# VHH binders against o75319, part 166

Target 1, 181 residues: o75319
Amino acid sequence: GNHIPERWKDYLPVGQRMPGTRFIAFKVPLQKSFEKKLAPEECFSPLDLFNKIREQNEELGLIIDLTYTQRYYKPEDLPETVPYLKIFTVGHQVPDDETIFKFKHAVNGFLKENKDNDKLIGVHCTHGLNRTGYLICRYLIDVEGVRPDDAIELFNRCRGHCLERQNYIEDLQNGPIRKNW
Short names: E, the ipSAE of ESMFold2; O, the ipSAE of OpenDDE; V2, 0.75 times the mean of E and O plus 0.25 times the DockQ between their complexes.

## First folded at step 12 (VHH)

Design L49 (framework vhh_4orz_3; at its last look DockQ between E and O 0.31; V2 from the best seeds 0.00; counts 0 for: pae O 2.8 > 2)
Fold by ESMFold2, look of step 13:
Structure L49 (fold): chain B 181 residues (1-181), chain A 119 residues (1-119)
Amino acid sequence: as target 1 above (181 residues)
Amino acid sequence: EVQLVESGGGLVQAGGSLRLFCAASGFTFDDYSMAWLRQAPGKRREWVALITSGGETDYADSVKDRFTISRDNAKNTVSLQMNSLKPEDTAIYFCARQDWDYPEGFDIWGQGTQVTVSS
């Protein structure tokens, strides 16, 4: 159904570009059918996403959708010029190595194809925070060599909300480096 | 101490009714969506009904108009009224709490209560 995800209204729709990276994080946009349950100021549609990105003088070149569902919006509702990739990411638990690999592979492929522009990779789960923050930070730590605490602080600052899942934070801070293949 | 405890299951004749109850403890019940799921022998667990923290409900097509989910935030309970029961409704019924950050899944489960619908 068209029920609003719990706590979805509590989060800023779109973060800021993470300096020194090509990432921007946001909560899941909701298609028009959800809007009967929302006040006008609460609405955040796929079109609203692109308007907010434009207001920041940025452009999306890829959307990575980490949700394990198709109910929030249809990829066909996005501009044809913006590639869309779904990576089904199980929550609760730290994402497994297969999911981490798929994310790293997608980011690396984007960076190769987009080396001559400054377009961003938009990443979201439901709230754009825990699964999203984990995978972005995991990439920065494993691929870019960023210190865990620095990756987490950068994500939290730019998203506008702090990572909440303790097991994700613990794994980023104290867990092993994952393979980059 | 987070717990969900189901009750109210049993044997009932086709066409009959049962009401299931789920008592919640150890968390802020008012803040969570709650659901009922079921698992028939040899089958995968399937979603049955959901009620949001604000009282909005949703149902699987197979039970719509026969089952009613409700919640009592003062008593920390969620209920499932099951009417016009069919033999295909036979299953273990589980109360579950929807994950607040992963709404595609459920992070706390009861042990389940058996519902058996005879012909």
Scores: ipSAE 0.544, ipTM 0.786, lowest interface PAE 1.8, mean pLDDT 93
Fold by OpenDDE, second read of step 13:
Structure L49 (fold): chain B 181 residues (1-181), chain A 119 residues (1-119)
Amino acid sequence: as target 1 above (181 residues)
Amino acid sequence: EVQLVESGGGLVQAGGSLRLFCAASGFTFDDYSMAWLRQAPGKRREWVALITSGGETDYADSVKDRFTISRDNAKNTVSLQMNSLKPEDTAIYFCARQDWDYPEGFDIWGQGTQVTVSS
């Protein structure tokens, strides 16, 4: 159905580019069928996403969708020039090693293929916060060698909201490094 | 502790009515959509009815016009009024909190309540 996700309205639609990275986080855009349940100012469609990114003088080069459902929008709603990757990620629990690896692999592949530009990796879950923040931070920590607290702070600041899930935070701060290959 | 507790199940004759209740605790009830699901012996669990935080309702085709889902946010309860019951409605009925980030679209479940409709 076209049910608005819980608390979806409470979060900023799009964050800011994370300095020193190619990451930008945002909440899930909703296809047109959801608009009838939203006030005009609450609407955030795939089109709105790209408009907001443009307003930041940025360009998306990849979208990684971490939501567990496909009901929010269709890949066809995105420009053909922007690759779309779905990584089904269950909420509330720390992503498993396979999910983490998939994410890292996708990011590394993108960076390898996009060395000649400055296009961004757009990452979102439902709220673009917990799962999104965890995987971005996990990448920065495991691959880029960033200190966990620095990664978390950077994400929180740029997203405009702080990671909320304690299990995610704890795993980032004190959990083991995950395999990069 | 997050918890859902169903009640109101029982034995009823075909054509009869039952009203199921689900009491929620441990979370902000009015922020979530709630649903009823059921599982008959040897069958897969199936979605029955859903009510959004805003009060919008949806039903499986098999129960449309017979079942009514409602909620009371003041009491943190969701109810299922079942009319014109049929033997094929026999099942364990579960209350669940909707979360699309979980498999099947639900993250919290009650223990279930048995509904038996006799011919």
Scores: ipSAE 0.312, ipTM 0.667, lowest interface PAE 1.4, mean pLDDT 94
Fold by ESMFold2-Fast, scan of step 12:
Structure L49 (fold): chain B 181 residues (1-181), chain A 119 residues (1-119)
Amino acid sequence: as target 1 above (181 residues)
Amino acid sequence: EVQLVESGGGLVQAGGSLRLFCAASGFTFDDYSMAWLRQAPGKRREWVALITSGGETDYADSVKDRFTISRDNAKNTVSLQMNSLKPEDTAIYFCARQDWDYPEGFDIWGQGTQVTVSS
């Protein structure tokens, strides 16, 4: 399908790096086939993503794609030097433990292998908001010991948009820590 | 109460036409993308057509150029004009509301309307 996702134009393409972390969040890039439906200033291709990251004096070392589709862009549209990881994440409901553990494992592995550089982990769902914000905050809370409200505030400020799903916010604030087995 | 109600299904000969209607209530219809999906016996539901809040349309390859989705925001209705019908179009047709944040999924569904295309 080549239709533009609902509300996609309403969100900033790329947030800022979350200080004290290696995370940066953004909305899904759209491949060239979508561009005839967008004004030039609305375009946000995979190439545009990397240009915007460079404009912030940052460098991506990993992209984690949380969308439950491959219609928006192909991994081949990304530079071969940047690893791409797909974690099919069901939205609406809080991500399940398997999804949370996959995300944590990917982040931990990246950080272990990138101790000698300052490259970022780029995370996106469709809008770079609810699934993205949930998994980043869940990681900060469970692995790094950040207080839930602090994690949420940091994400909201750096993304430039607030988490909107109340069930996600409730789980972050009052839900259990997800432990790996 | 949030609800979608389909109508317009029936029996038609191959090459014929049908128009399906979906009446929406209980939510701000204008703010959501609406879709039609279908399910043939023994198969999973497949997406057929979608119309965004802004009126952009999209279609599955199997129905492209034969089906047209449209909406009437004043009446809270989405419709599907089905032309050049084929026996393989036989299915229960469902109206659905797209989840805006998880556009890969649909959060509100109608009960469906049967379309049968004879040879």
Scores: ipSAE 0.742, ipTM 0.873, lowest interface PAE 0.8, mean pLDDT 94
ESMFold2 (binder alone), look of step 13: mean pLDDT 87; pTM 0.868
OpenDDE, look of step 13: ipSAE 0.032; ipTM 0.453

Design L5 (framework vhh_4orz_3)
Fold by OpenDDE, second read of step 13:
Structure L5 (fold): chain B 181 residues (1-181), chain A 119 residues (1-119)
Amino acid sequence: as target 1 above (181 residues)
Amino acid sequence: EVQLVESGGGLVQAGGSLRLFCAASGFTFDFYSMAWLRQAPGKRREWVALITSGGETDYADSVKDRFTISRDNAKNTVSLQMNSLKPEDTAIYFCARQDWDYPEGFDYWGQGTQVTVSS
């Protein structure tokens, strides 16, 4: 079906690049079939995503899709020049160690292969907030050694919305460091 | 706490009708699509009907034109009108909240209500 995710319209389509990182977060773009259920100003397609990124004078080098479904858009809707990675991530619960590792591995691989440019890692879940924020922050904390509160604050500020789920926040602040290998 | 409570199940003869109800609480009801699922003994749980927050409906082929799903956002209820019931419709029927970020597309469902259709 083409049901718009709940509260999807309440979130900014695209955040800002996180200073000192290659991360940018955004809500899930919706393929054309969803447009009939949206006002024109509410529409946010894969094409719109790239337009908005360009407006920020940035370029996407990788998209990590954390949604658990594949009904929102197709990888074919993206430019061929931008790799797409799907990491099925269940909502509401803290991602498991495997999911965290997959995310870290993808990010590290990208950074290794893209040392000669400044392309961004675009990360999104449904709203581009909770799962997205958790995994980005988890990376910053576990891999980059950033203080949890600093990571969370940085993400929130750049996304334009704050992490909402207490279990995610609690795990970031007080949870154990996850293995990087 | 999200709660879904089904009611209205029972024993009915083939060709008969039942109306199932689901009372929802603990969340913003009108934000979510709701569904009915069923599970017969020894069979996997299957999707039966779905209604979006906007009132759009969809049905499994096996129940199309016989079952009607509806919702009342003011009362936080979803209903399933089952007509022309068949023995094959015998199952436990579950009310479920749709969430595509969960396996099988649902994050909550009730305890179910038994529907038995005798031949």
Scores: ipSAE 0.420, ipTM 0.732, lowest interface PAE 1.0, mean pLDDT 94
Fold by ESMFold2-Fast, scan of step 12:
Structure L5 (fold): chain B 181 residues (1-181), chain A 119 residues (1-119)
Amino acid sequence: as target 1 above (181 residues)
Amino acid sequence: EVQLVESGGGLVQAGGSLRLFCAASGFTFDFYSMAWLRQAPGKRREWVALITSGGETDYADSVKDRFTISRDNAKNTVSLQMNSLKPEDTAIYFCARQDWDYPEGFDYWGQGTQVTVSS
């Protein structure tokens, strides 16, 4: 379908880089077919994403798409020079260990291969909020040893919106560390 | 407690019309996208129509130009007007609420209402 996702307009398109990390979070870009349903100032295409990242003097080196759909944009709408990874992530429930493992391995692989540059890992779900914030915070807690409340605060500040799913917040604060190798 | 209750199903001749209703309660109805899905005998559930909180509509190709989804926020109802019905439209029709944060899924469903179209 070409309908605009519920509440998509309520969220800032792109957050700020999370200081001390290589992460930047954003809401899902919408391909050209959606633009007839949006005012010019509401448009956020794949091209708009790259323009907004550039406006922050940053550069994307990887996009991780957490949506459980392919209707919003196609990988071919992105520059061929930027790797795209799809991780089909079921929302509502806390992401399972397999999904968490896949996310961690993708991030670790990127960081190992990009030691000599400052390129960012862009992460998004539909709103760039709950699935996105959960997986970024899970990585910071489990791999980087960041305190859960500090990870959540950092994400909320840089995204410009607070994590809203209480079960996700509860798992980050009190859940077990996922020891994925 | 979120509840969705369908009504308006029945038996109709090919070429006829039916209007389905879904009464919603237990949540702030006007904040959510609502949908109709159907399940024919021996087949998987398929999406039929969706209406967003802002009134934008979307339809499966199989029902486009024949079905119209609408909502009445004052009465917490979503409706499906079905015109030019075909035997292939025979199914149980379900009302569903879209998860706002995970719009790829539906978090609440009604029990369904049977629609039978005779040739």
Scores: ipSAE 0.717, ipTM 0.861, lowest interface PAE 0.8, mean pLDDT 94

Design L50 (framework vhh_4orz_3)
Fold by ESMFold2-Fast, scan of step 12:
Structure L50 (fold): chain B 181 residues (1-181), chain A 119 residues (1-119)
Amino acid sequence: as target 1 above (181 residues)
Amino acid sequence: EVQLVESGGGLVQAGGSLRLFCAASGFTFDDYSMAWLRQAPGKRREWVAMITSGGETDYADSVKDRFTISRDNAKNTVSLQMNSLKPEDTAIYFCARQDWDYPEGFDYWGQGTQVTVSS
């Protein structure tokens, strides 16, 4: 079970902080057992993630892992000072309201507890693209009142890759606002 | 548009061998991981084997060292060589395409091919 996820190498490891927010998106880090299948420049371990965030002069305060698996890395591979939250998110279809609510609750809780610092919320799925981009944009639209097209453009620019799932894009642009508290 | 068509199933005696084929069409076959899953009578579907676009393979413990998955990109075909078959391998075998964005799931499935192992 240590095969590299399809297309994982095609995407930038870490995006840029989304200006005006606390979000930063990245692809899933892969624990050391995967490194035998990767060239040195392709490696992106949990340690590499923190090094790349630091290189941007940023600091992570929370990681939200949206993958529907535990095989890529263990929470123990992360620094003890950074909280880790797992939200098992089914891909392909638009995330359900329960998943959206969990994501919003986690983000709101982090922001309330971190008003006096500038630490980031790191969000990832397998590629840090569709599930990740959907949930970040959904939060910006529903909670922060950002226009859908502006949220999508901001995510695409900062991630360095555009959302690819048309059903996700359509839901963000024309779907209902989820007012879950 | 996307089609997966299995063949090669049949009746075989315990200890025998079968080779299953899956013909794929309607997408860029070379870009996707492909898998075989099976469903035995009265049981849930279970994953059997997978092969990535780059040719990496993986197997369920129950079939390891007995089954071999392979692909032929020139023919848009994925195959499963099944050796040392047991009555417990009796199932409908399905070819599936792994979702690239959600590799924990499958987005397209074939109709299945029946494998029956007698003892």
Scores: ipSAE 0.662, ipTM 0.817, lowest interface PAE 1.1, mean pLDDT 93

Design L51 (framework vhh_4orz_3; at its last look DockQ between E and O 0.03; V2 from the best seeds 0.00; counts 0 for: pae E 6.8 > 2, placed apart)
Fold by ESMFold2, look of step 13:
Structure L51 (fold): chain B 181 residues (1-181), chain A 119 residues (1-119)
Amino acid sequence: as target 1 above (181 residues)
Amino acid sequence: EVQLVESGGGLVQAGGSLRLFCAASGFTFDDYSMAWLRQAPGKRREWVAIITSGGETDYADSVKDRFTISRDNAKNTVSLQMNSLKPEDTAIYFCARQDWDYPEGFDYWGQGTQVTVSS
């Protein structure tokens, strides 16, 4: 099945660069086989992603795919010049310490390798909202020392949609700082 | 608490028909996509059909044109009409609810109902 993910049509395809960070969030792009089930204005392919990034005068230097499946698109559908990393992230629950560590490690590695440019880290889950917002905010809180409510507000504003999952919001606001290795 | 209860399984001759039902409770049924999956002896669980909250449907190639998924939001039920049944359709059939944050997966399903198609 190439069924369109539930509620996927309701989200803006790509957010805006988060000021003061190297992050941009978006919903999962859908490969060509899904387009039979979409109106033209609803399409958001891997190609459309890169076109929208260019329209913002930005450039992706890494894509972090948080989905727990490979059915939406293949890494081969992306330009060879953009590194791609899959971090399997389950929904319905706060990401575990291993997942958080992998995300932090990937971001820190990218920042070291890209000190001399302004390329962005693109992060997505299925909707580009709850799992994506959680891990970006967790990074900003734990690594950059951003206050939880400020991280959440920045993400929500730049994504164009507010975080929805209450257990994620609660963990970011009231949970412990994660000191993952 | 979320409950999904399947019914309508049984023994049927090849070429025959069955209708499966799934009664849902403990959540806002109208907001979720619902699916049927099946597991044949010795095989992986595979999806069969899905119906979105908006009523759009999709099917596995192996059952397309023979099976029809439908939902009744007033009764909180999802059904699977299975026509032209083949011995290969023999399996335990599960009703499942799509995960809210992980729409590529399912967070609840029932105990299943056995469908046996004899040749």
Scores: ipSAE 0.016, ipTM 0.441, lowest interface PAE 6.8, mean pLDDT 89
Fold by OpenDDE, second read of step 13:
Structure L51 (fold): chain B 181 residues (1-181), chain A 119 residues (1-119)
Amino acid sequence: as target 1 above (181 residues)
Amino acid sequence: EVQLVESGGGLVQAGGSLRLFCAASGFTFDDYSMAWLRQAPGKRREWVAIITSGGETDYADSVKDRFTISRDNAKNTVSLQMNSLKPEDTAIYFCARQDWDYPEGFDYWGQGTQVTVSS
Protein backbone atom coordinates (compact mmCIF):
# COMPACT_ATOMS: atom_id res chain seq x y z
CA GLY B 1 0.00 0.00 0.00
CA ASN B 2 0.77 3.67 -0.16
CA HIS B 3 0.82 4.37 3.53
CA ILE B 4 2.73 7.43 4.55
CA PRO B 5 5.57 6.52 6.89
CA GLU B 6 5.01 7.33 10.52
CA ARG B 7 5.99 10.88 11.45
CA TRP B 8 7.32 11.39 7.95
CA LYS B 9 5.66 14.79 7.73
CA ASP B 10 7.43 15.98 10.88
CA TYR B 11 10.86 16.14 9.31
CA LEU B 12 12.40 18.60 6.90
CA PRO B 13 12.56 17.05 3.47
CA VAL B 14 16.18 17.92 2.75
CA GLY B 15 19.06 18.92 4.99
CA GLN B 16 22.11 20.97 4.13
CA ARG B 17 25.43 19.78 2.82
CA MET B 18 27.66 18.86 5.68
CA PRO B 19 30.62 21.25 5.49
CA GLY B 20 33.90 19.53 4.83
CA THR B 21 32.07 16.50 3.45
CA ARG B 22 30.18 15.39 0.38
CA PHE B 23 27.16 14.23 2.42
CA ILE B 24 23.63 15.51 2.36
CA ALA B 25 20.76 13.81 4.17
CA PHE B 26 17.08 13.85 3.35
CA LYS B 27 13.91 11.99 4.18
CA VAL B 28 12.60 9.39 1.79
CA PRO B 29 10.99 10.86 -1.28
CA LEU B 30 7.62 9.38 -2.12
CA GLN B 31 6.48 8.40 -5.56
CA LYS B 32 3.46 9.99 -7.19
CA SER B 33 1.02 7.42 -5.91
CA PHE B 34 1.46 8.83 -2.40
CA GLU B 35 0.41 12.35 -3.40
CA LYS B 36 -3.27 11.60 -3.07
CA LYS B 37 -2.69 11.12 0.64
CA LEU B 38 -0.75 14.35 1.12
CA ALA B 39 -1.47 18.03 1.04
CA PRO B 40 0.32 19.74 -1.81
CA GLU B 41 2.78 21.42 0.53
CA GLU B 42 3.57 18.06 2.13
CA CYS B 43 4.52 16.34 -1.07
CA PHE B 44 8.12 15.36 -1.55
CA SER B 45 8.81 13.33 -4.67
CA PRO B 46 12.05 12.26 -6.29
CA LEU B 47 11.63 15.23 -8.58
CA ASP B 48 11.15 17.53 -5.62
CA LEU B 49 14.33 16.15 -4.11
CA PHE B 50 16.40 17.17 -7.09
CA ASN B 51 14.73 20.55 -7.27
CA LYS B 52 15.53 21.22 -3.64
CA ILE B 53 19.12 20.12 -4.11
CA ARG B 54 19.41 22.46 -7.07
CA GLU B 55 18.03 25.29 -4.99
CA GLN B 56 21.00 24.77 -2.69
CA ASN B 57 23.28 25.10 -5.69
CA GLU B 58 24.35 21.48 -5.28
CA GLU B 59 24.25 18.37 -7.40
CA LEU B 60 23.68 14.80 -6.37
CA GLY B 61 26.20 12.27 -7.58
CA LEU B 62 24.93 9.26 -5.68
CA ILE B 63 21.88 8.26 -3.73
CA ILE B 64 22.19 5.72 -0.95
CA ASP B 65 18.83 4.37 0.11
CA LEU B 66 18.85 2.79 3.55
CA THR B 67 15.15 2.01 3.82
CA TYR B 68 14.22 -1.60 4.27
CA THR B 69 11.21 -1.36 1.99
CA GLN B 70 11.04 -0.68 -1.73
CA ARG B 71 7.57 0.77 -1.87
CA TYR B 72 8.42 4.46 -1.51
CA TYR B 73 9.85 5.07 -4.96
CA LYS B 74 11.53 3.28 -7.80
CA PRO B 75 15.06 3.76 -9.01
CA GLU B 76 13.50 4.53 -12.37
CA ASP B 77 12.02 7.65 -10.84
CA LEU B 78 15.55 9.06 -10.56
CA PRO B 79 17.60 10.62 -13.31
CA GLU B 80 19.69 8.09 -15.14
CA THR B 81 22.75 10.19 -14.48
CA VAL B 82 22.57 9.61 -10.73
CA PRO B 83 23.53 6.17 -9.47
CA TYR B 84 21.24 4.57 -6.95
CA LEU B 85 22.42 2.18 -4.27
CA LYS B 86 20.17 0.23 -1.98
CA ILE B 87 21.49 -0.90 1.36
CA PHE B 88 18.72 -2.62 3.22
CA THR B 89 19.06 -1.37 6.76
CA VAL B 90 16.79 -2.38 9.60
CA GLY B 91 15.80 0.46 11.86
CA HIS B 92 16.04 0.84 15.63
CA GLN B 93 19.12 -1.33 15.97
CA VAL B 94 22.73 -0.40 15.36
CA PRO B 95 23.64 -1.46 11.85
CA ASP B 96 25.74 -4.57 11.70
CA ASP B 97 29.33 -4.63 10.51
CA GLU B 98 28.31 -5.78 7.07
CA THR B 99 25.94 -2.87 6.61
CA ILE B 100 28.54 -0.43 7.88
CA PHE B 101 31.11 -1.89 5.54
CA LYS B 102 28.78 -1.68 2.57
CA PHE B 103 28.12 1.95 3.31
CA LYS B 104 31.80 2.80 3.71
CA HIS B 105 32.70 0.92 0.59
CA ALA B 106 30.08 2.76 -1.42
CA VAL B 107 31.18 6.14 -0.13
CA ASN B 108 34.86 5.42 -0.73
CA GLY B 109 34.13 4.16 -4.20
CA PHE B 110 32.18 7.28 -5.02
CA LEU B 111 34.89 9.57 -3.72
CA LYS B 112 37.52 7.72 -5.69
CA GLU B 113 35.54 8.06 -8.90
CA ASN B 114 34.41 11.62 -8.33
CA LYS B 115 37.64 13.40 -7.38
CA ASP B 116 37.20 15.83 -10.25
CA ASN B 117 33.79 17.14 -9.18
CA ASP B 118 31.87 18.29 -6.14
CA LYS B 119 28.78 16.14 -6.46
CA LEU B 120 27.10 15.06 -3.26
CA ILE B 121 26.33 11.73 -1.72
CA GLY B 122 22.67 11.81 -0.86
CA VAL B 123 21.76 9.48 1.98
CA HIS B 124 18.31 8.70 3.21
CA CYS B 125 16.38 6.26 5.30
CA THR B 126 12.71 6.77 6.12
CA HIS B 127 13.17 10.03 7.95
CA GLY B 128 16.73 10.64 6.87
CA LEU B 129 17.73 10.91 10.48
CA ASN B 130 18.64 7.94 12.64
CA ARG B 131 19.96 5.27 10.29
CA THR B 132 21.19 7.96 7.96
CA GLY B 133 22.84 9.93 10.71
CA TYR B 134 24.44 6.91 12.27
CA LEU B 135 26.06 5.66 9.10
CA ILE B 136 27.26 9.10 8.04
CA CYS B 137 28.68 9.73 11.49
CA ARG B 138 30.16 6.24 11.62
CA TYR B 139 31.97 6.99 8.38
CA LEU B 140 33.25 10.34 9.60
CA ILE B 141 34.44 8.81 12.84
CA ASP B 142 35.97 5.61 11.48
CA VAL B 143 37.33 6.82 8.17
CA GLU B 144 37.86 10.54 8.54
CA GLY B 145 38.91 10.48 12.19
CA VAL B 146 36.32 13.01 13.30
CA ARG B 147 35.48 13.17 16.97
CA PRO B 148 32.18 11.49 17.66
CA ASP B 149 30.56 14.53 19.24
CA ASP B 150 31.71 16.74 16.41
CA ALA B 151 30.32 14.34 13.83
CA ILE B 152 26.99 14.11 15.60
CA GLU B 153 26.73 17.86 16.06
CA LEU B 154 27.62 18.47 12.44
CA PHE B 155 25.01 16.01 11.21
CA ASN B 156 22.31 17.30 13.51
CA ARG B 157 22.91 20.89 12.55
CA CYS B 158 22.94 20.20 8.83
CA ARG B 159 19.98 17.83 8.88
CA GLY B 160 17.94 20.26 10.93
CA HIS B 161 16.97 17.48 13.30
CA CYS B 162 18.87 15.64 15.97
CA LEU B 163 19.59 11.96 16.12
CA GLU B 164 16.92 10.48 18.32
CA ARG B 165 18.05 6.95 19.07
CA GLN B 166 20.16 6.63 22.16
CA ASN B 167 21.64 3.33 21.12
CA TYR B 168 22.95 4.96 17.95
CA ILE B 169 24.35 7.91 19.84
CA GLU B 170 25.92 5.70 22.46
CA ASP B 171 27.53 3.49 19.86
CA LEU B 172 28.93 6.47 18.02
CA GLN B 173 30.30 8.06 21.16
CA ASN B 174 31.60 5.02 22.96
CA GLY B 175 31.43 2.10 20.57
CA PRO B 176 34.38 0.51 18.85
CA ILE B 177 35.71 1.56 15.50
CA ARG B 178 34.35 -0.68 12.80
CA LYS B 179 36.41 -2.41 10.15
CA ASN B 180 37.03 -0.25 7.10
CA TRP B 181 38.11 -3.06 4.84
CA GLU A 1 6.18 -0.63 27.51
CA VAL A 2 4.19 -1.03 24.34
CA GLN A 3 1.22 -3.31 24.80
CA LEU A 4 -1.41 -4.50 22.40
CA VAL A 5 -4.23 -6.67 23.65
CA GLU A 6 -6.66 -8.28 21.26
CA SER A 7 -10.16 -9.46 22.08
CA GLY A 8 -13.40 -10.45 20.39
CA GLY A 9 -12.40 -13.65 18.69
CA GLY A 10 -14.44 -16.81 18.77
CA LEU A 11 -16.29 -19.47 16.84
CA VAL A 12 -18.72 -18.37 14.18
CA GLN A 13 -20.51 -20.01 11.28
CA ALA A 14 -19.77 -19.17 7.72
CA GLY A 15 -21.56 -16.01 6.71
CA GLY A 16 -21.48 -14.75 10.27
CA SER A 17 -19.86 -11.68 11.76
CA LEU A 18 -17.34 -10.86 14.47
CA ARG A 19 -15.89 -7.68 15.80
CA LEU A 20 -12.34 -7.68 17.10
CA PHE A 21 -10.90 -5.11 19.45
CA CYS A 22 -7.40 -4.07 20.30
CA ALA A 23 -6.42 -2.03 23.32
CA ALA A 24 -3.16 -0.19 22.92
CA SER A 25 -0.94 1.31 25.61
CA GLY A 26 2.61 2.41 26.24
CA PHE A 27 2.94 4.79 23.31
CA THR A 28 1.34 7.80 21.65
CA PHE A 29 -1.42 5.93 19.91
CA ASP A 30 -2.57 8.66 17.57
CA ASP A 31 0.91 8.98 16.06
CA TYR A 32 0.89 5.49 14.61
CA SER A 33 -0.82 3.55 11.94
CA MET A 34 -2.35 0.37 13.21
CA ALA A 35 -3.13 -2.89 11.52
CA TRP A 36 -4.69 -6.27 11.86
CA LEU A 37 -2.67 -9.29 10.84
CA ARG A 38 -3.65 -12.91 10.77
CA GLN A 39 -1.92 -16.24 10.71
CA ALA A 40 -3.55 -19.48 9.80
CA PRO A 41 -2.05 -22.81 10.79
CA GLY A 42 0.87 -23.67 8.59
CA LYS A 43 0.69 -20.37 6.77
CA ARG A 44 2.65 -17.17 6.92
CA ARG A 45 1.38 -14.19 8.76
CA GLU A 46 -0.39 -11.78 6.47
CA TRP A 47 -1.71 -8.28 6.85
CA VAL A 48 -5.47 -7.91 6.75
CA ALA A 49 -6.24 -4.25 7.24
CA ILE A 50 -4.41 -1.03 8.02
CA ILE A 51 -5.55 2.32 9.32
CA THR A 52 -3.25 5.31 9.30
CA SER A 53 -2.93 7.91 12.01
CA GLY A 54 -5.06 10.09 9.77
CA GLY A 55 -7.79 7.50 9.49
CA GLU A 56 -7.06 6.26 6.00
CA THR A 57 -7.70 2.58 5.47
CA ASP A 58 -6.44 -0.21 3.26
CA TYR A 59 -7.37 -3.86 3.01
CA ALA A 60 -6.02 -7.08 1.67
CA ASP A 61 -7.81 -8.17 -1.46
CA SER A 62 -9.12 -11.25 0.28
CA VAL A 63 -11.09 -9.22 2.82
CA LYS A 64 -12.08 -6.14 0.86
CA ASP A 65 -15.73 -5.17 1.23
CA ARG A 66 -16.13 -7.67 4.06
CA PHE A 67 -13.88 -6.26 6.75
CA THR A 68 -13.75 -2.75 8.16
CA ILE A 69 -10.96 -1.38 10.30
CA SER A 70 -11.54 1.60 12.57
CA ARG A 71 -9.84 3.35 15.44
CA ASP A 72 -10.74 5.41 18.47
CA ASN A 73 -7.89 7.65 19.45
CA ALA A 74 -9.62 8.78 22.60
CA LYS A 75 -9.72 5.22 23.87
CA ASN A 76 -6.52 3.99 22.23
CA THR A 77 -8.37 1.22 20.46
CA VAL A 78 -8.49 -0.26 17.00
CA SER A 79 -11.31 -2.47 15.81
CA LEU A 80 -11.96 -4.89 13.01
CA GLN A 81 -15.50 -5.55 11.92
CA MET A 82 -15.58 -8.83 10.05
CA ASN A 83 -18.67 -9.61 8.01
CA SER A 84 -19.49 -12.47 5.67
CA LEU A 85 -16.88 -14.62 7.29
CA LYS A 86 -15.52 -17.62 5.43
CA PRO A 87 -13.76 -20.76 6.61
CA GLU A 88 -10.58 -19.45 5.00
CA ASP A 89 -10.71 -16.52 7.42
CA THR A 90 -9.91 -18.92 10.25
CA ALA A 91 -6.72 -17.72 11.90
CA ILE A 92 -5.18 -16.05 14.88
CA TYR A 93 -5.71 -12.35 14.45
CA PHE A 94 -3.13 -9.89 15.73
CA CYS A 95 -3.26 -6.21 16.36
CA ALA A 96 -0.06 -4.58 15.17
CA ARG A 97 1.65 -1.21 15.20
CA GLN A 98 3.09 -0.14 11.91
CA ASP A 99 6.77 0.70 11.57
CA TRP A 100 8.39 0.61 8.18
CA ASP A 101 11.81 0.46 9.75
CA TYR A 102 11.13 -3.21 10.34
CA PRO A 103 11.20 -5.82 7.62
CA GLU A 104 7.63 -6.87 8.24
CA GLY A 105 6.40 -3.31 8.43
CA PHE A 106 5.33 -3.76 12.03
CA ASP A 107 7.28 -3.60 15.26
CA TYR A 108 4.75 -4.69 17.88
CA TRP A 109 1.78 -6.99 17.96
CA GLY A 110 -0.29 -8.65 20.63
CA GLN A 111 -0.78 -12.26 21.58
CA GLY A 112 -3.63 -12.55 19.16
CA THR A 113 -7.21 -13.71 19.30
CA GLN A 114 -8.46 -16.90 17.68
CA VAL A 115 -11.10 -16.64 15.01
CA THR A 116 -12.66 -19.88 13.81
CA VAL A 117 -15.17 -19.96 11.02
CA SER A 118 -16.98 -23.22 10.55
CA SER A 119 -18.47 -24.34 7.29
Scores: ipSAE 0.038, ipTM 0.461, lowest interface PAE 3.3, mean pLDDT 93
Fold by ESMFold2-Fast, scan of step 12:
Structure L51 (fold): chain B 181 residues (1-181), chain A 119 residues (1-119)
Amino acid sequence: as target 1 above (181 residues)
Amino acid sequence: EVQLVESGGGLVQAGGSLRLFCAASGFTFDDYSMAWLRQAPGKRREWVAIITSGGETDYADSVKDRFTISRDNAKNTVSLQMNSLKPEDTAIYFCARQDWDYPEGFDYWGQGTQVTVSS
């Protein structure tokens, strides 16, 4: 499939680092085969991702890909020095406990291994918004003890777009803490 | 209430043509990508074709150059023109609406329409 994902052009490519954390959120990069369908200023390849991160004086140490597809780009399109983790995350419904556990485990492992540097954990789904924002906020709430509204506000501000799925927002604000990692 | 209703299925000889229709209601049709998927007996459901809100189309390799997806936003319909039909195209064909924030998935489906291609 080489069609541009629905609504992908509506979102900023890369957010800002979330202060006090190692997280940065972005929309899915699209490999070169998509570029014929995009104006030059709309292109956001894996290379463009790394250029935009460098422009913010940041460095990626891990990419977590939450999309439920492999059609957008290949891990081989990324620098070999940056680990890539695929967590197939079903959208629409709130991510299940197994998915939440995998995300928490990956983040905890990265932070433990990267104590002596300031490298970032890059997280994306298709739009870098709902699945991405949910899992980052869920981590901040459950592991770091951040208040739900503060986590959501921080994500929204740094991503440059607000979480849109009301069931995700409701679960973050009023749902149970997931302690299964 | 979102509803998708398929029509146009039937029995056709190999090499023949069929046109499937999907009538959509209960949502702002123009804002959504619409797709056709199919399921043959004993096989997994597979994606066939998609048309985005902007009119971009895409096809599975098995149907490329034989099938054409189109939409009529004034009538809230999506159509699938199937040419050069093969026995392997025999399946129940489903109209589906793509989820608005999860483009990898579909949030509403029709009941399906049977297409049978005789050798």
Scores: ipSAE 0.779, ipTM 0.884, lowest interface PAE 0.9, mean pLDDT 94
ESMFold2 (binder alone), look of step 13: mean pLDDT 85; pTM 0.852
OpenDDE, look of step 13: ipSAE 0.024; ipTM 0.336

